VHH binders against FAS-associated factor 2 (Faf2). Designs and how they scored, part 35

Target 1, 346 residues: FAS-associated factor 2 (Faf2), of Rattus norvegicus (Rat) (q5bk32)
Amino acid sequence: MLPFRFTYYTILDIFRFALRFIRPDPRSRVTDPVGDIVSFMHSFEEKYGRAHPVFYQGTYSQALSDAKRELRFLLVYLHGDDHQDSDEFCRNALCAPEVISLINSRMLFWACSTNKPEGYRVSQALRENTYPFLAMIMLKDRRMTVVGRLEGLIQPDDLINQLTFIMDANQTYLVSERLEREERNQTQVLRQQQDEAYLASLRADQEKERKKREERERKRRKEEEVQQQKLAEERRRQNLQEEKERKLECLPPEPSPDDPDSVKIIFKLPNDSRVERRFHFSQSLTVIHDFLFSLKESPEKFQIEANFPRRVLPCVPSEEWPNPPTLQEAGLSHTEVLFVQDLTDE
Short names: E, the ipSAE of ESMFold2; O, the ipSAE of ESMFold2 at other seeds; V2, 0.75 times the mean of E and O plus 0.25 times the DockQ between their complexes.

## First folded at step 17 (VHH; framework vhh_sonelokimab_d1)

Design q5 (from p1 with E102K T107E; at its last look DockQ between E and O 0.78; V2 from the best seeds 0.75)
Fold by ESMFold2 at other seeds, look of step 17:
Structure q5 (fold): chain B 346 residues (1-346), chain A 124 residues (1-124)
Amino acid sequence: as target 1 above (346 residues)
Amino acid sequence: DVQLVESGGGLVQPGGSLRLSCAASGRTFSTYEVGWFRQAPGKEREFIGAITSSGGSTYYAVSEKGRFTISRDNSKNTLYLQMNSLRPEDTAVYYCAAWTIKHSGDEIYMYEYWGQGTLVTVSS
């Protein structure tokens, strides 16, 4: 018996060497699954013609994904290249016009040869017993499920009946799932519409409140402006009254009636009242203006007119009369009637 | 269980090139096929190509030969999409996905994971 360390190395080396001579099935390694599908389609058309069901042009996993998403039946055909019944099935069943119409209208159709790696992979998963082989797959109870298997040679009328039977037995699962998806989508749309309506209503309410606040602020500012204008007018009126009182205090004394240079003037005011006062012939006409201005009943702005002849007396300095004349220079008599004309509206 | 994160999207001029990356978590490449899809505005999601889990081989949609190349960094758990000679019709959100299928009797368990997508714009 050889030592264990020596035996172990030699046995292990022999084992490793033998394992390297065991080669995996060349179909076990998928390298171009799309190419496998396309090559089957080309071979099919070359052997059986171009009148056939529409082939799904993609991998098995892609076909399953599309069937699940679209809620469609998936018909899977596995082709046994060397099986005696494959040519008859393809030529006489798959290419029958009624079969083509059924498959094209009701299902996705994925087909591949089991001699190609992609077809072999599906064969290992579906575990068919003989050829031709068909499997029907659909979404059932939230899982993709094989719901029918057809094996062996089938005539076109029997194929139609069997495929129709499988679909009719399982159609309610697809209808139920479609309804649940529609309800989910409609609920999401309704919630989005309700959320949008709520946000729009909230924004409208906030904008309405903002406009109300702005209107109240604008109104308050307007009322403040009116009140300030009222106070300014009251101040102006008080200043005018103070000026009238100041002019009254500055008037020269009224001359005695026995003064030979005394002038008695009767003033007719715009309100038809009369006031009388004596002046001195040597005084400037400005004294007349100051006297009338000092009266509470006099207009704020006025002019003084004499009649016989009718004229406006220059009682305030102006461009025409920079220095108003004396009563004597203006030609007034010892007794005069003068008229006061209101100019305050100008 | 699988997390996929795309990066490398952006704005490119027509005729330009761009390389997208997809970082995958865990043992994603040993168990799953990993590949690229895109979705242009108003269109359905479109398969571009993938790497097989068992063979480590790349394959492409029938319509996508010649301009796009898929590769993998064995040590980084990262899938790449090299896009050359870009055209305005290549504008889309590009997605990385990983998938596998397990049969148990008549039941088929489908495992499918998607990234968030990265935008590629080809214009001006």
Scores: ipSAE 0.750, ipTM 0.891, lowest interface PAE 0.7, mean pLDDT 86
Fold by ESMFold2, look of step 17:
Structure q5 (fold): chain B 346 residues (1-346), chain A 124 residues (1-124)
Amino acid sequence: as target 1 above (346 residues)
Amino acid sequence: DVQLVESGGGLVQPGGSLRLSCAASGRTFSTYEVGWFRQAPGKEREFIGAITSSGGSTYYAVSEKGRFTISRDNSKNTLYLQMNSLRPEDTAVYYCAAWTIKHSGDEIYMYEYWGQGTLVTVSS
């Protein structure tokens, strides 16, 4: 009956519409996209043999990425398992030697069944109308773009002609992009070379300045050392001269020749000159040392020797003679010859 | 913005194990597939495996022999790569990447983000 039949189909249509929102297509959830590609490859080889174009072994997104990076065409094949023309296309067109050669030499080839989640995802994106389905994808104007679509059964000669036409019509975009990438790369290499040369020059300049600084410091230190040595020697000479003047002023007066306790001493100096002076027997031998030290020609350090008997006179305090004796205690005669020995470098 | 930071690389003896980490920004896993790649000296970058955005399922490259395991820590927004039975040929820089694509008519919009990489060296 018409009213029952109409109502029944209308209610069923509403029910079917609601069911598709509640019961999603099982293919809508992608769980193993690489597995989907591999299973298609194995199924293809089982059904059609091993003589076929090289399949891209990866996901659709990976194939797109590789095609973009390598500036290659990507041929996408969507296989309709249940379509009556799929087997003939695979056997007669895809497995034809000239088609295999064309695909292998000029493009990446990605293929999947639309019954698998990965193939279904691509099917929803490409929106094919029938099978067999091919899409050609390439980088065009900085964006990956579908530049050709082939739908329906096609013979191998026509397939070759159509794919070649699509590629030739679009090759200029790839050549242009390849040239732009090469220009950018050469510019970057040149800039890197210039940066490296600049840094090398900077390091060389820094090393030169470091060496100059080190040599200036070494020279300055050497000059300072020499100057300090000169000043030390000058100070020593001045101190010696002042000491000689002090001793001269402190000498007791020379006794007269008529003094019964007078001792006349003739000194033989290291320069073979002779000096005479009278001393008093009661005076310490230190007076002899002080007299000789006060002479301008006397050594800085000396000792005094008497002959007959030969002996060194203790004219300065020492461990052996803390208190030097008087001339009388040392056994000097009223006339004496004493020898002055230079000890300056001891 | 998508941000990915790898860690855990280093020097490992042959036969050893190493776990790499990829810290991802907040909602990266819900929108993008996230996965691991590696690049040995003088070779092209090689896919290892990834986790899908829609179900959180893991999958691996065809060449994977089962020595590597990908896992995820939801509490830390971190993807892991557990590498076992390491060999000298596993020496490479390991990268974390996130990607998605969108079709608008014939135009295809590709979104791809990469970490800086972490070096893994396997030597005796």
Scores: ipSAE 0.738, ipTM 0.882, lowest interface PAE 0.7, mean pLDDT 86
ESMFold2 (binder alone), look of step 17: mean pLDDT 79; pTM 0.788

Design q6 (from p1 with V34M; at its last look DockQ between E and O 0.36; V2 from the best seeds 0.50)
Fold by ESMFold2 at other seeds, look of step 17:
Structure q6 (fold): chain B 346 residues (1-346), chain A 124 residues (1-124)
Amino acid sequence: as target 1 above (346 residues)
Amino acid sequence: DVQLVESGGGLVQPGGSLRLSCAASGRTFSTYEMGWFRQAPGKEREFIGAITSSGGSTYYAVSEKGRFTISRDNSKNTLYLQMNSLRPEDTAVYYCAAWTIEHSGDTIYMYEYWGQGTLVTVSS
């Protein structure tokens, strides 16, 4: 029975943890991941030639995103600069024409040295055990998934067979996702067309209703205008009648027939009727106008004319006659005939 | 879970400069890589540059060396793109993006978020 017991792996774990604080891996800080990809391509071409698969020009995350968006396989190659099998793999397998054709036609190809920070970051994520290392990644069940791993030296014919096997075993997931995306797109297009048809119908209904409202408003304004005109004319008639009544009440009394200063005037109205009234010689001619205005049958606007000589009598104040004369000053005889001329249309 | 809103786009003359901003809400800025993409009419979306999560370092597409500068302000949770010497071929919708990937066994969890885009037009 011992009082203490330690495990060897626990001590090693503590040591490895402590080493991370003492000497951090310089590859942990990714500063130019696009540059890391481009530098691998250039190094590849210098060492192995320009006949090679098309390298994806971008970061690992960009390659993953493009593979997901385009529903394509992504082949990830991690190059071990310090591993002799990597050189042989690049020369004999990646440069083989049938390998180049397979990779270029069926997948995106991302490659990087694990000595560069971007390659190292991917190495920590994929956790390869040896070089050369390949991983096949695709969208499976709505998530990007590593569906195959190839580690160690492999001949070009075997590489083709294994990559083809991995793709064929997983192609159904990509086909299914393509079909689902197409169905969603067709449904969205149909809904958009239905929504636009509904909005067009709604706009047509709104325009029709707007025209009806404008027509009703136009009719109402026209009806109000007619009503206002009728009311104005009725008020004008009432005002005129009231003024006629006021003048009648203000007329001086008719002189007696026996009055020596009495003037009998016979008025010939425009309707061919005759009206007689006596006035006093001392009265202003305005009394004549007021008398005629007070008659219901008289025109609204008129002038009074005498014959022999023919003249218009100044019965209303004007610029020429601010104070109309008396009957005597106007030269009227004890009996006169005066003519009333209708001026209403002037 | 992360929302990204771009701003600062508009019309600019050739040779001019423009600074785009991307405000991020939700989870912390420092846990995601963030970057800028653009898409010209009729062309595929292309990468401009990004900031790494781990070091805060910036990196750029090979074609964009020197003209564009990406920076960030962690206190405002905002990513910036300074574009200089603009040319008519820079006309595109510019997108801010944030992403991270996580491996768990054979499963790769990809988290990516995109803004709605801001139009940059370079013309007389």
Scores: ipSAE 0.599, ipTM 0.784, lowest interface PAE 1.1, mean pLDDT 84
Fold by ESMFold2, look of step 17:
Structure q6 (fold): chain B 346 residues (1-346), chain A 124 residues (1-124)
Amino acid sequence: as target 1 above (346 residues)
Amino acid sequence: DVQLVESGGGLVQPGGSLRLSCAASGRTFSTYEMGWFRQAPGKEREFIGAITSSGGSTYYAVSEKGRFTISRDNSKNTLYLQMNSLRPEDTAVYYCAAWTIEHSGDTIYMYEYWGQGTLVTVSS
């Protein structure tokens, strides 16, 4: 059943129903060409039985197209409904088991009554002289060609012999065309393989270039990050140095040892060095921080601790001490030892 | 050389309608029979239907019923396909074709011309 379905679709590539010259005969206008074929098949089966060659179910144009594409012989039967020999031919020749076997195995078989529009148009094209009429058609030298005509009543053994003769005489044309098509197919397959190989090579080249670009960009971004970190560290160092200088310049003068409000503070730095300086009791603890910050040897972050009692002095604004107290308010003695704790690592 | 140019394809929602046109250029086609075919992704080309050279009759593939109408205007050299009640399975490239067969003695000349195709997509 699949051959009929596939054949139907491929044959519909080409339709031909009428020659340029149209006559007013009611049969000259095709209205349902596939219906004409099916109608003949039904009439044939009702009259002669269902043991018959497989009928091509499609138009004449479809049958020609399929025969050309598949490199098969097309046998065309034109049925003369009113001819005295038509019944004998159908019953005794077409329905003979040996004829059925030959036709089914070797060719496409298209049949129609010449009283139907599709059959009439084929009759005008083939110009049969009498019935029964058979024509054999095949691809010959790149053109579909009528290569045999059988007219008149013929017995089944003679029909087999004549169909076989026509096919044997013309087989070499089909073999030649089959070889040419194989050559074209091999060329097409090779071109597709070459195209796929080219596309694969192109994709590989594009991926190689993309990976190269990604590596170059990655290196550039890493180099930029290093440079920016270097510049940021240099700026940070410069800012720190400038701030130390500014604080040193803004320090209030050291009070005289004879000043009754003078306090001498000895600072023990994390590097075991000591620094001493006098301050005034009225000064904010921030002065102590500013003094220590202005020292070259001081940590970048530090806190100031007093002993007895142990405490961290609020020398810079914090959440707990938004406004640092004076030395007097912090309870410092006239002589104090304070410890500087390095907080830079925190 | 004979050219057929389809137009009117595009995106349409399910249940919608679309009318395809096929303009013939370079020669009159009043003597040619014409028809429509389609090819869905991954499928073989499928016959839809055809119309006689005079425009007096149409016929359609056994599998097509009632949704598509073929017409032609020989004064404009144009073939039409009206598609109604479109479904997602109608998504395909639609081709127009023109053909004729001429007998000259025992030789049968078969002429067939195809358009480039127009895509019809039926989707939300």
Scores: ipSAE 0.487, ipTM 0.658, lowest interface PAE 1.3, mean pLDDT 82
ESMFold2 (binder alone), look of step 17: mean pLDDT 79; pTM 0.785

## First folded at step 18 (VHH; framework vhh_sonelokimab_d1)

Design r1 (from q2 with S54E; at its last look DockQ between E and O 0.74; V2 from the best seeds 0.75)
Fold by ESMFold2 at other seeds, look of step 18:
Structure r1 (fold): chain B 346 residues (1-346), chain A 124 residues (1-124)
Amino acid sequence: as target 1 above (346 residues)
Amino acid sequence: DVQLVESGGGLVQPGGSLRLSCAASGRTFSTYEVGWFRQAPGKEREFIGAITSEGGDTYYAVSEKGRFTISRDNSKNTLYLQMNSLRPEDTAVYYCAAWTIEHSGDTIYMYEYWGQGTLVTVSS
């Protein structure tokens, strides 16, 4: 009896048991889920060779997402590194050529060791009980669903039969979902076509309405232009009338016939009528123009000519005569005949 | 519910670098894995990398070649994607996503939330 040897091993066992409750399972913290997958793939190839089903290179979550999106079966393999049946299953079942062909053609294949954190959390989620463990997952009734579990050693022919049975029993759900997605896509295409047709029709209607508004606006502008021309002509006539009245009011009084500086002028208008008026020799020739301008029958623009000698009298300021002379300075006689020439069109 | 907002996308020259940000709501990192995906025009959405739940470790897609680095700022509830040595084939809409799954019997409940995406264009 050596009590130290017995006590030492027993104390170590007690300590290891107690340490389990103080320290969580190291697999409980997932640190590198992709690394867990890659390390399993490398370990698998080292042990069993490179002739194997194609492994999904990603996390469990990613495999689920891809299976859902692609409407594929997902086969999940959980590997027990220390289980006595794992090597036989991998060599004789997974690596069998017909099993490889089935898995590669019909499903996504995700595999991980349960000694790694990613594999461990999947084993807890799938309620894995023993090895080898397989689960088949697919989209069923709009939710990802475990539709089969295979636990325990399985021969390759039986594995093929079991996987095929699970897929055949559930394939109609995937076909139905593919048809529903196609119908939704066709409905979306139809809606887009209807929206495009509606927008084209709306733009055509807006263009028609815009052209109608432009035509109405064009008509109104034409009417406004005619009215503005009419008003401008009315204003012009009114201004002319006011100016004639102003000039009439500003005319100096007609001199008496007995005034020695009186000039009697007979005007021959363009309509061959005659108008007579007396002026004063000291008055500017502008008074002659103002008198004639004040007459209702006078042209708007005119010049005044004398005949003996024949000349145009400078009755308004011009470039040639900036300051019109007086009647005396212009050399008019006490009785004079002057001719009014219409210049309105010049 | 989970809300995710990406920022930092834009135009960058080949060989250049760009850092994307994903602001997460509430306690997203304690319950969900949070990560980055991208989708080029006419292609399927591609996983880049993620951080495990409970403020855990970063990990990357098997296809990732080491040009991209994921990091996290716990004080800001923000996930980052640092992209280096960018190539024209990296042109895509980059998405931030949060996800978790729950098993109840044979039924698997998948919860996932996505940001709106941010466009990254790599061209001369």
Scores: ipSAE 0.758, ipTM 0.895, lowest interface PAE 0.7, mean pLDDT 86
Fold by ESMFold2, look of step 18:
Structure r1 (fold): chain B 346 residues (1-346), chain A 124 residues (1-124)
Amino acid sequence: as target 1 above (346 residues)
Amino acid sequence: DVQLVESGGGLVQPGGSLRLSCAASGRTFSTYEVGWFRQAPGKEREFIGAITSEGGDTYYAVSEKGRFTISRDNSKNTLYLQMNSLRPEDTAVYYCAAWTIEHSGDTIYMYEYWGQGTLVTVSS
């Protein structure tokens, strides 16, 4: 009840598979398909001479791919080395000047011996019945298609006529495909130009926004810097005032005017005002500095000078004076005039 | 489906060497022939060489002068192209491709897969 064709082909496939293990055809394994083509070309030239159609230098699949890409006809020749008509066809038809001219101008020409694995593989695919064998292949309706088969010995004039007939009957398919490809290419070029213009416009807009953001951020940063500088200066002034108040609170009490160890010092400030205060001879000169620092009108940085001898008194610890001396050790008399020199900008 | 990814392209000095790799998906090498092509600016694609699907034999274009060697690591699904003595005219995009053909009557079904290509520049 099963269809004859289904059962028959299934059994035939099993038989073909089994035959490979019993007696594998040495041509069934393709090892060097380019070498097979070159081997045929060299054999052809040795037997028949150099005057022949240009052989395609590549595999069958490459020839098909090139024919499809270039929208050209592909002529496939399968050479039967053992067939008695092969030599006559090669000498008489393929080497004829008019045949050479036709093949070279109108088509790609791929040729191989069926004794070689590449040729045998193509033979199994094309299923020729006799030699010499030619097949014409081209892109037809978007698929590579065998559009002509020529089998058996053929004379050069008949070969030309048959090849020309096959090409003329099928040329419109190639022309139509060529025009369609040209239209697609022109559309792609226009789209690329439109895409370039769009991307250029997009990049310009993004660059404008980037520059606006950078300008805003630069202005904000500048404004923040000015505000921070104002706040830092106010904090510095407040800290200075607080330190002046702390020093005032920590000053030792002024000795009585009647104290025999009392030193009365009159300070001339840079603003020409004068301030006087009593100190004790046993006190460190640092007390003088702390007193002057605690004054509201005193400079932020200052030094204290005595005249005769003219000198700067070491009233703060320094590398030269880690421990400032007492008023007695500094040689101050019971009444002194000291000068305060402003050092604020140094 | 077949996926092919080339790598190893770049800038190389004349006389230098470069090794290109083509990582193939799954069973690509058992089903398809896999090979290398190149396309220089303004020129058609040029076949370099390939490895056959059965037996795994390498073969080369008739124009190949022995500077390029195709190999496959038997433990990997990766085809290699070793290029030696490189010249400025070797500058091109190099493509990995996999292909096979099936006939059904007069119709020829061509299965052809291409990688994205990798640029090789030979320049001082």
Scores: ipSAE 0.746, ipTM 0.886, lowest interface PAE 0.7, mean pLDDT 86
ESMFold2 (binder alone), look of step 18: mean pLDDT 78; pTM 0.782

